# Ledger of designs, part 3: VH-VL binders against eRF1 methyltransferase catalytic subunit MTQ2 (MTQ2)

Target 1, 221 residues: eRF1 methyltransferase catalytic subunit MTQ2 (MTQ2), of Saccharomyces cerevisiae (q03920)
Amino acid sequence: MLPTPYVKCDYDKVYEPAEDSFLILDCLEKEHDFLKQKFGNRLAIVCEIGSGSGIVTTFLMQNKIIPQENSIHLAVDINPWALEATLDTAKLNSCKSSFLEVIQADLNSSIRNNQVDVLIFNPPYVPAECVPDVPGSREEADQWLDLALLGGKDGMAITDKLLRQLEQILSPDGVAYILFCARNKPKEVIKRFVDTYKWNVKLIETRKAGWEVLSVYSFTR

## First folded at step 1 (VH-VL)

Design b6 (framework fv_brolucizumab)
Fold by ESMFold2-Fast, scan of step 1:
Structure b6 (fold): chain C 221 residues (1-221), chain A 121 residues (1-121), chain B 110 residues (1-110)
Amino acid sequence: as target 1 above (221 residues)
Amino acid sequence: EVQLVESGGGLVQPGGSLRLSCTASGFTVSDNYYMTWVRQAPGKGLEWVGFIYSGGSTYYATWAKGRFTISRDNSKNTLYLQMNSLRAEDTAVYYCARDSGWEFLYYFDYWGQGTLVTVSS
Amino acid sequence: EIVMTQSPSTLSASVGDRVIITCQASQSISSYLAWYQQKPGKAPKLLIYKASTLESGVPSRFSGSGSGAEFTLTISSLQPDDFATYYCQQTYSSSDYPYTFGQGTKLTVL
């Protein structure tokens, strides 16, 4: 059993770690031996999209889930407060900041070069009428949180965008870990993905969280 | 009205094992709470043992790692502390406590009555 | 780890007195500090969180102040029900020790 990172940040501006965050930590711990076998003897590029508080990226670095010490961790978020939180969380837990890069970007400007070895995504999975617009200023703090939570129709607008470009993001031996809620209808999504790309998709774990059921799936070629 | 009730304390020999239970009422342990164990040796101060996040991930004091395990059964709304390789210095009242409302992590708004664990020959 | 030191360790006072208990952190913890009251044979009870925010149901004679590394708990007019041991707790900490408590201040009748 691996230690959970300590997090202190302003939850009015940054997504608060919750059941979805902790499910991802548990799934990564479960996958530790697999990831060690796959990437243990080479440099790896690890990317978290939507890093929020930085709890997941910090967990990976703190516990050396990717065992090569000089592997690169990339934390991507459109919310500038989340990027600051990610750096602060890594520092609070004594992680080596020289191997952590934070990038302010939305999904449509993400990395598409077949270089990412491990991708982690806790998407805005809550169904809504539409996806919120990016706030006009850093100081519109309440609007940044909505952008982390609301995923449009069926909660799939952002996840669908990622899945369509996953082939171009992941390295040939790469793996992606993506969280879904039951309202996203993951079984239907996975069926369409497998039919289109002929990849391997595995359910890592399912967990009840209040009125919702959350699941994490791994995607490999 | 929130209530936490501990049970399972007692006398155990050094090297032995004991499992404590904490049953919650008035709230659900799987909701946005960090459920925590805190102990207090006779006549001494409070010492944190470990907690379980709402999602099931656990975190422990350095001295407790490898010997103590926290778990929960959501269907029974109950928290557990499994204690192994017990030492005389583990003698204490063990409290179950709830981390307050998720905001600001790491302070306790409700405590159980405590259960006494005595490790003695 | 962050070490919390309370002073005094023991304090005697009379009903109606103004009582001040101090808590010092080994490093700055901003305002992330809580205060608890514990009566003999009972569980601790939360009084104050975020250094100065009074928990609901706690009498207004209790107040907290401070930031950084120095904090105080004040009881403006001591009542019989207030004789107890008081603990401060930092809520700022690293992943190794997220909850560390002061050694306690025992408040006794003079």
Scores: ipSAE 0.000, ipTM 0.409, lowest interface PAE 18.8, mean pLDDT 82

Design b7 (framework fv_brolucizumab)
Fold by ESMFold2-Fast, scan of step 1:
Parts: structure tokens; sequence; C-alpha cells
Structure b7 (fold): chain C 221 residues (1-221), chain A 121 residues (1-121), chain B 110 residues (1-110)
């Protein structure tokens, strides 16, 4: 088992590592030989979307899942506190700052160039049943329409947006690792993705985590 | 070309034990797949027995707890159902089934042909 | 444990008919419901998963609907090889991951 990074940050502002984070670490460890063989002979660009505390990006760098001399790590998050935490976590675990760049961005900023070789995404999977579905005001008709179209049901809005852009983000040999919980309906999502893009989707690991059942899938052309 | 083939069924006396096997072909059974046993008494409906998933966790119907155990052997590409303290009410066709797509406690899209277990004296 | 109740237990219909089978869960199971078809002497065959998603290779005359605690399976134009027994099954992860089947609905000619 490879070491888990030390994390020290303000969890009032940054997503606290949890069972979903640790499942992703275990999946990446399982895929280590595959990733090293596939990308160990050239420069690889590794990108984590929603880096939060930086635990996953730091794990990759610290354990040289892709050798440090052959890789550039990008950590993307809309939350500026998460970006600061990611840098701090990397430093705390003796990772070199010259191989890590943090980017404050929505998913679609400057990432769509078919250059990402390894993409990692741990989306928030908040249960839809805990969020009110009815808009509060008639005068907010445009927001009502936006809410109806956003597809925030089952925690899939962000993941669906990523999947629609995956072809434009990943390099020809690229691989994406995306986490789902059972309530995201991954079977339906993946069937639709395969029907649309004709890519290969593989289950890497599934695990019960408290009240959730979590799965990590790999996406390749 | 995916198949599940059950074996090990037969006649057994009340109080006896029996182990069923389910061998996969066309795909590799691993700890990442949900593997389920379902039974059906003659002329009756489908009844879930139990399943095993990633991490080795097993879940059983309340009536099966303590008597039935599910395990897998990845090297043999085989799922097992160990049945102990058998009763006449356990007489049924036993099916193994899996979700080949995603392993998320999902619907069972691949089924074996079933193997008949008869418990009588 | 979640109890699944199907209605009707038996149903007679003619080729070309629209057939509706219902399934009621004892508690909300969101969309975590599958429908299976079973012919005499054969293993069950998956028709519908996630309440409304049609399994690959299943004819489009089959459809599923519903959410929460009430679900339906519809066959829009009954064909001769559709005479079989149909089962609903819940697989709701947040309820302790119990799998339970309805008692079955036998669809006969008459």
Amino acid sequence: as target 1 above (221 residues)
Amino acid sequence: EVQLVESGGGLVQPGGSLRLSCTASGFTVSSNYYMTWVRQAPGKGLEWVGFIYSGGYTYYATWAKGRFTISRDNSKNTLYLQMNSLRAEDTAVYYCATDLFYGDYSAMDVWGQGTLVTVSS
Amino acid sequence: EIVMTQSPSTLSASVGDRVIITCQASQSISSWLAWYQQKPGKAPKLLIYLASSLESGVPSRFSGSGSGAEFTLTISSLQPDDFATYYCQQYYSDSGLWYTFGQGTKLTVL
C-alpha cells in the first residue's frame, strides 16, 4: 500500500478528504503499472478537476504514479481556498512546486485542447432528494427555466458537463478516472456515453462507504 | 459471448449441506463485480438469496443468514454458494446472476440456466 | 426489508393488446427498480433497469415508468412470445442494499 499524504487545511472552506477521496487513491494505486507503462516514456499532463485539499494530486506526485520528471500536474478548482490548500498539501509532503500548477477555473476554461493525458474527477455527489426541486418565486421565471434545464438531479449536473467535454479535453491516448455514487445512476449515464462516443468505459473499483456505494470508472477511446 | 453456468445441484437430506458453483466464461470474475444468487421454488416466484461485491462484503436475505455463505475464487473464475442445515423449503432452482456493466448493486443482466436442489427424505 | 407487491397476479390478454403491470414498493426506492421476463423452464431476462431504461436488445414495445413507490411496465402491442411471467425487483442502495422481488404477474392468452 502506498503512503497517504498528510493534509492540513481549513475544512470550513475546503472539502475534507473522505471515503470517496481514499477510494480514488486506491484506484490510482491499482492503475499505477498501467499508467507508468502508458505514459512513462514521454511528457504527460495530469489534471485533477475539483482538487479540494489536494490529497489526490499530492498522492500522484509523492508516489510518482507518473514519474515526476515526465509529468506536469494541473489542479483545477473554482474555490480559491482549495487551490491554496492544494499547494500547501503538496509542500507539506515535499512535492516540488515546479511540477504543479493550480488553476482557478470552471471546467471549460483553457482545458479543451486534447492535451490532458490523465484526468481525475471526484464530483460532489450530494443526494438530490435533500434539495428542494421547486423554485421559490414566479418572478424568477428565467431562473425557474434554468433550474429545469441544469440537470442537478441525482448530483449529475457537473459530471454530465464534464462527460460532454471529455472528447475535447483528453489526448488521443488519454484516460479519465471519474467517481460516481450509485444514486448518480452510473449504469444509465455510461450507457448513454458509450452510445454517443463509442469509447471504452471500465469499472476500476466499487466500494461501500458509509451510506453510499461508490464506484470509479476509467474512460478511454 | 458471456455465460454463467451453475453446477452442484442434486438431492440432499434435510439437515444436510451442499455447495453450488457458478463458473463464468466470456468475462473475468473479480472482486469488482456484484455476483448474486437467486432461487425459485417449483411453481413459485423469484427469491433473492444473497450477493457479494467489491471488498468482500456479503449480504443475505434474512432467512439465509447463518445457513448460506457466498464466496468467489477469482483464479477459477467461479462463484460459490455454500448451503448448510438444509430444509424442505430450500427446494428450488438456484440461479447465479451478475451485473456485467457496472457492479453497483444494479439490475442483473446476465443469468445462468439454474441448478435444481431437492431437499427431501 | 422492502416488500414489493405486483398487480395483477394474473392477466389475460390478446396479441396486439396494450398491457400494463404495476409494482408497489413498501417505501420509496427512488428509481432503483428493474423488470424481468421469465418463460417456463428458462432463467429470467432483464427488460428494464432504473425504472425506465430499456435493456439492450429488448424490443421497444416494452417500457417502464414510475418513481418513488409506484411503478409500471407497459407492453404497447403484445406479441405471441410476450406471454410469460413478469417480475419487478428493487435494488435501492440506501435501504441496506436489500434485493427483493415482487411475487410475479403471469401473462396468459386467456
Scores: ipSAE 0.000, ipTM 0.431, lowest interface PAE 13.7, mean pLDDT 79

Design g1 (framework fv_gimsilumab)
Fold by ESMFold2-Fast, scan of step 1:
Structure g1 (fold): chain C 221 residues (1-221), chain A 122 residues (1-122), chain B 107 residues (1-107)
Amino acid sequence: as target 1 above (221 residues)
Amino acid sequence: EVQLVESGGGLVQPGGSLRLSCAASGFTFSSYWMHWLRQVPGKGPVWVSRINSDGSSTTYADSVRGRFTISRDNANNTLFLQMNSLRADDTALYFCARDYYDFWSGYSFDYWGQGTPVTVSS
Amino acid sequence: EIVLTQSPVTLSVSPGERVTLSCRASQSVSSNLAWYQQKLGQGPRLLIYGASTRATDIPARFSGSGSETEFTLTISSLQSEDFAVYYCQQYNNWPLTFGQGTKLEIK
């Protein structure tokens, strides 16, 4: 029931908020008391990978899921149009820009330091024959959208990369929220993750979205 | 093949500054994360600082944060460590090292330089 | 921070012998453990990563095993060039930490 942020951006260049985005908002609202209790009394670093329009990062800031005086928000995306959209969305919803930093980065290039307290990831989860190449210029707008949607074989290419480095990204008491669709076979993925890393993985919510069944899981040590 | 050559070490008084360099050759420098580590004779290595492939992200050990700055020049295949406000306990042999090019092996160091000595003494 | 304790501190051995070196972590590091060899006056040389995978150009006589908190480096037939100090390193948690070392010396 917390307000949904207003979003105005060019959806030819940036992923349009959809049922997957809204499921993540609802999950974070359900986790609000837990996150506030765990991180509300110290500086927390909140990172969204693949921020797109910025709707999720803005939701967290606007509703003080982690209080702004105790949190720094990082929005990461390879798409420069998404980073611009994220800043614009935060401003449109009266969020204080001094607590938000946008970073243009590939998933694997800059985050491995056990400093992220809350990680949120809505991956490119759609199965495809291959993961698209990073466009050579900003003007190749259609190609930037494909990077947001197409997750390679079984839709897991990018998610698998994140899961393999998760223990080096999250702080000792950190938590990650990651979205899956049923075609990603999340139960099998999570079984392998738990068997390998011995972490706690919990299903937060499952929601039917058209033909897809979407789920959000939390990952903690 | 792969070579890392450190330079810039020396004797300096407490509170002084030194700039270390590491010249890389034999690989695509711009594709690798790079690190600085230090070692006191007879003891194990101690990690000091890390920089990602394009230089946009850096991390430091608590003991040097705010005093040391890691940077890189990908055009000239060189890694740097600017050391300010030096203290006696910064005395060590300083190594540059290449991060293993595979995130499963990440933060293991497949190649190290020979080391450059830094002595902080009055 | 995670503390790595190596044992023995010093080991006196003859060429041709099988040697085993231990590394114990104060908390689980999964399999994210590397082993290095360091000779006097040289930088360390990576031997093993991922607890058990040999690095490039490392002789087959070197092998690693273990997981969680208990790790072992084995040299199956010690050569004269193997007399050195050996360090374990964890890369599971920040800050990255090394053990205190095991010195292999000639008997």
Scores: ipSAE 0.000, ipTM 0.430, lowest interface PAE 15.3, mean pLDDT 84

Design g10 (framework fv_gimsilumab)
Fold by ESMFold2-Fast, scan of step 1:
Structure g10 (fold): chain C 221 residues (1-221), chain A 122 residues (1-122), chain B 107 residues (1-107)
Amino acid sequence: as target 1 above (221 residues)
Amino acid sequence: EVQLVESGGGLVQPGGSLRLSCAASGFTFSSYAMHWLRQVPGKGPVWVSRINSDGSDTTYADSVRGRFTISRDNANNTLFLQMNSLRADDTALYFCAREGFYDYLSGGMDVWGQGTPVTVSS
Amino acid sequence: EIVLTQSPVTLSVSPGERVTLSCRASQSVSSNLAWYQQKLGQGPRLLIYGASTRATDIPARFSGSGSETEFTLTISSLQSEDFAVYYCQQYNSWPYTFGQGTKLEIK
């Protein structure tokens, strides 16, 4: 296991790293040689959607999964507290801030231009009656946490939006790593995605976390 | 029982070389980043080098960069420090230590060995 | 690099006394500070990490407090086995650095 970043932030406002976060770290570690070989010799754009505490983006930067001098890291989150946490976490772990940009945006609305080489997404995967509305102010702290957790019907509302936009986000040789829980029915989702887009989708890892079963898949053309 | 045992220290002349070993037991060695630190009697510890869990990333203190090489053998649960071009001011007790992993937060160094002495003298 | 300054350098105390040791950082280390105990002929033993979290199997008489640049380690009622050298360490920035130590000796 590569070192886990130090994280110190207000978990009343920002999603606390948990088993889903750590599974993503482990999957990126397993993919390290692949990613370094594919993107290590050119400028690569790495984007994490829903960066939360910044633990995943910081892990990538501090462990040189893609050499920092050859990469630009974009951390996207609708929650402004998560963006502050991401910057603080990167600084706490001695990452070079000049190669990290934080963007407040809904999902990927700012980056649909076929330029993202590595996309990481830990979506709001918890099934709920509906997706929460974006809070009207920073001080509605409880509502920001709900946005990080609740994924609507089958927990797929936000993930489905991202999957429909992957072709417009990823560069021609790009790869996306997306986390699912068993309640999202990932095998059915992946089957439909492959039938529709003709992309390559691989299971990287599956892990039991309490009574949840989490999995991370990679998506490539 | 979790433990680290250093070996390989000794007396060496300036410009010489030594290879230190640290044998780990009682935990999954391949899951932890490891450190080498050194201490002069009566002084505090000084960080020397770090290696991540799979050995793909290494970091060194400025004073030893280019002279020391940290490496690990996860199959045999062993950490190494190759020390070249040794100087009198490298004389110290050398410790290996495990980087703490407390849930999702890495902490200080939670397990240390007893140290192996290195004396550089002519 | 961040310099950690400990005070006092030496402290002569009797068993049963309350002891407070200080560690000051040259710049903010947030709460990323650890305390170690070292006895003669032994490697350091982790007591506290994250400024205030007690490590596994460390007696309740040891407690840590502080943040940013000012930190303290308190031993509420000193025991005979507590006579040792105590070091603070920051892990907020590379390189990791240690204080010069505070030696607790018998009065």
Scores: ipSAE 0.000, ipTM 0.404, lowest interface PAE 18.9, mean pLDDT 83

Design g2 (framework fv_gimsilumab)
Fold by ESMFold2-Fast, scan of step 1:
Parts: sequence; C-alpha cells; structure tokens
Structure g2 (fold): chain C 221 residues (1-221), chain A 121 residues (1-121), chain B 107 residues (1-107)
Amino acid sequence: as target 1 above (221 residues)
Amino acid sequence: EVQLVESGGGLVQPGGSLRLSCAASGFTFSDYWMHWLRQVPGKGPVWVSRINSDGSSTTYADSVRGRFTISRDNANNTLFLQMNSLRADDTALYFCARGELWFGEYAFDIWGQGTPVTVSS
Amino acid sequence: EIVLTQSPVTLSVSPGERVTLSCRASQSVSSYLAWYQQKLGQGPRLLIYGASTRATDIPARFSGSGSETEFTLTISSLQSEDFAVYYCQQYNNWPYTFGQGTKLEIK
C-alpha cells in the first residue's frame, strides 16, 4: 500500500534491493500505527544499520512512518558507496536531507548511548567460511558487496555481535527490527537472547524468497 | 591511568545494609556499562549486577534481586551498590568492573582491587 | 544457568613448559567465552575474549581456542609471572557465569 522508494544506484558497488529489503518495508508498514503512536509525539532517533541503497531509510522518511518533524534518521554502513547511494535515494524521493545523517561505521561502533528508538538491521545473513575483511580502498567494489551478504558460519557473526549490543544501543522504549534467514536458526537464537536479556521478541512476518525463508523479529525490553 | 577503586565494605550483621562505591578515573565513565561482581576466597567470581551507560537499565543476579540496587552518578564518575537485607552468604570481596559492551563483548576489561564485605553475627 | 567446569583444578609446572587449560560448558555458549588471570590480592585480568581474541597488552604466548562447549587456553612458554589462577567466563546466557578456576603452581 505505501509507495516503494525509487532507487537508482550502481549495483556493482551497492547491494541491489531484493526480497529481504521488501519484506522489511512490508513489516514496517505493518508496524506503522504502533511506531507512530509510540514515538510520534516526541523526538525519536531512527537508525538503520547496513542501509545499502537507502531504500528502507527512505521508505520510513518518505511515508512519515514516524512524523518527520519528530524524527532524526541515521543510516550506517561500512561501504562508502552505500552511504552516497542512501543520500541520493533520499533526494530522489524528495526527503529532507536535514533529517538524515549518514555514518560510515561497522555496526553501531559510534552509537552506544541508549538513544536509538527504532533500529532496523538487514544483516549479512548468508553462511560463509568467514566474514570478509573490510576492503583497503573504495575502488575494490566487488568486496563491498561481499560484506553486505556474507555473515560467517551460520550467517550469524554480525547479527550475534549486534544482539549483544542491543541493551547499549536501544533507548528504554526502543524497538529493533532484525531480519533472519532460516539457516540462521532464528528460533534458537531468540530463545538464547530471551534467556540472556529477558527481553520481549515477536515474529512480525515470515516470507519465502527463492530458496530462502526470511523472517523479521521485533526486540523490546 | 584507567582505574576503578571500590570502597564501603565492612562488617555488618545479618539483615543489615551497606552501600558500596566505585570511583572511576582515566576514561569517560558515562560511555560504559558497569558491573558489580563478588568473589569468595578460593572460588571464582560471581556476577551480581549490571547498569547501562545512562543508568536507565539495570539487571541483577537472581540471588540478590529485590535486595540490591545498582546505580551510578555520571557527574562524579561513581558507581554504587546499595545492599539491603544482607545474609551470611553475601560475604565476599566485591569488585567493580567495566564491560566492553560497545565492541560487542561482555568481557570485563578493567577491574578494581575489591572491597571486602563480611556478614556475621 | 550455564555451569563451566575447568580442568585440571591444579597444575604443577615449570617455566618454559607449554600449558593447556580446559573449560567445558554444560550447554553451548557459541564463542562467547573469556579467560582471566588472577593473582593473589588482585582483581582478575582479562586475557582472552570471544574465545580466541587476545585483550589489549596481553603477550602472544597466551592463545585461546574452541567453540560451543569445549574451550582451551594455551600458554606456549610459561613465564615465572604466569603462576596464578585462571578462570573462564561465558557471556552467552544470563546470568553470566565463571568456572571454578585452574591454579598454576611451581613444581
């Protein structure tokens, strides 16, 4: 129902929006009333880790899921091409740049003050022998795409790191939306997380995408 | 340079109260999650409580929940542990520790020297 | 609660020896395991976290390995300053738990 942002960027350098991206958009649309009522009457900080093309951050801003006058959007990505793409995508869809900040960083290494109200994460979820090293230069374009996709053994290396940091990242009323594929064994991960942190975790949606089964979970205290 | 110094331990009777303090120096205290742990001589440390960087979130071990309260004063770089309804099995050396949470690790990279608490009649 | 069992409880060794300490978890802790050194009258010192990552300023002779339920700390060439008690700690499940310790003492 809500319009999907227009995206024009170099997909040799930036992860092309796919079914995982669109599932996240659908989940955020489903959560629209909840998010607007919970965060719409105060200043809210919305952070997307791994913004890629910027489609998710732009969707939130374009559709005013949280009213723009009451929100600051942070888009985080280690890939410098993804940060440029995120700004370009926001501009292409007439979003106000004054409400969007882009940060080059791994995960949330610069955001640890319990101030993020809404966190969105489409992690590198594909199982691989190891997590790729950060490329030594912008010009190693192929390696930036691998960082967006390959999540180490069980595809959980980056997601596990983020889950351990959620208590430090999220505000007391904060919510995180994190995508998993079935190969990540999300039910086992969620059980371990709940046993460790005593937080509330809810399945928002599950969707078959090619040979993968993707799911998005919300995490709250 | 980076150090944590505990104080406030002592001898107290069962049912009594004590307030422990931990003075931090050499780092930006308000950027870190802080922990209290305790250790009985000859045994390993036992995690007691955790507080986030701004003090809005606290977690406790089951054995102390409802009796102990962790808090912090970021303006004065001080961590506190208020201990009420003390029992004989709370007798231990109490440590203040800094967690490396921002690197995705719950390992304790800096510890104090410990302050002894003895609960005895 | 996850129980960590360390072995041996006590190990008598000489300087220069290669030493391997074990830590077993009652259920999987993935790679969320740390190792500490504690000397008499001092607080614990972090050696290894994430099962295999050396902490800042820790000598290269200390290395960690393992995953799931079986972990080891290796000291490749024991120095006189290494005689201490060593503890493993898991931070995969709340509450965070420590092993009972392995004491390294002079032969």
Scores: ipSAE 0.000, ipTM 0.431, lowest interface PAE 15.6, mean pLDDT 84

Design g3 (framework fv_gimsilumab)
Fold by ESMFold2-Fast, scan of step 1:
Structure g3 (fold): chain C 221 residues (1-221), chain A 123 residues (1-123), chain B 107 residues (1-107)
Amino acid sequence: as target 1 above (221 residues)
Amino acid sequence: EVQLVESGGGLVQPGGSLRLSCAASGFTFSSYWMHWLRQVPGKGPVWVSRINSDGSYTTYADSVRGRFTISRDNANNTLFLQMNSLRADDTALYFCARDLGYDILTGYPFDYWGQGTPVTVSS
Amino acid sequence: EIVLTQSPVTLSVSPGERVTLSCRASQSVSSNLAWYQQKLGQGPRLLIYDASTRATDIPARFSGSGSETEFTLTISSLQSEDFAVYYCQQYDNWPLTFGQGTKLEIK
């Protein structure tokens, strides 16, 4: 049972940790021996896309899921408030700032060179009419939060975009952990992905959270 | 038991404002996401807005975004909908409803509804 | 948006009859479909969710079935209190949408 990070931030501007966040923490704890064995003996690059409050990145760092001396953590988010929150959360939990870099970017635009060893993605998976546009200013707080949650038709607009780019993001032996809700129809998505890219996809855990059924899958070549 | 009672509806001219209230009782109001929906007689309901348990997160239907504001007072078990720049097509019975789920990602369907408060926007 | 089409629009029936109401979705909604009962002057009452799960305190005579695009609400032995309008609702995709309703009235 590993400790959950303390989080203190403005939830009007940053996605509040919820059952999806906690499921990801539990999945990473379950996978820790695997990750430590696979990447603990070399420099590993760990990237969380959509870090939000920073709870997942901080959990990995404070609990040394991948040994600190053998890893660098990248937190990516388009929302500048989320990047600030991620740094504050790491600091609040006594993580070394020298091992954490925050990057303001859309998805993987800053990490397109096959260097990410561990990718974690809690996408905006809530179905919506469309994906919101990036806000024109920091002060449009409601729009930044919508961008974290609303994933377009079937909740898959952002996840589909990431899946198409996964080949160019992950290192040859990299692994991605991606969360889905049942409304995303993950079994159909995964079948299309496997048929197209010939990669290995494994269910790590499924958990009922109210009316949602959440699942986390690992993607490897 | 679980009761939701809406009030604050009425007749208003286009461009006017109204503030709706929903008084909740019979459950731990502060633990639930709450919604506003509206219905024109003879038609199905239409979702309007949602607010999380502590009021820190809100969402709106595209047709009301920028004009309506949902809020809540957990100390007094009351949900509010501030409606500005009202249009003729906002005319409907307005319902507050409790989300079946307890968190941000669980919800729809709605397990308890109020009786509705009528809003008529007409010149 | 996903359009839900209910049939019949109106049904005149007698107490004791088996009643079947249909809801068809314009595209797959998996099993993310709920049924509501609404009586005049009241808000809707949740009957069924996840296509077939009966909500709290709902009588056993109400049952739901179906998946993808075709859903059915069945009332096995209609009681006098069941005369109302029934709506289906999908929560598979945004925006959340309701059907136009089926009205049950006394024959």
Scores: ipSAE 0.000, ipTM 0.427, lowest interface PAE 16.7, mean pLDDT 82

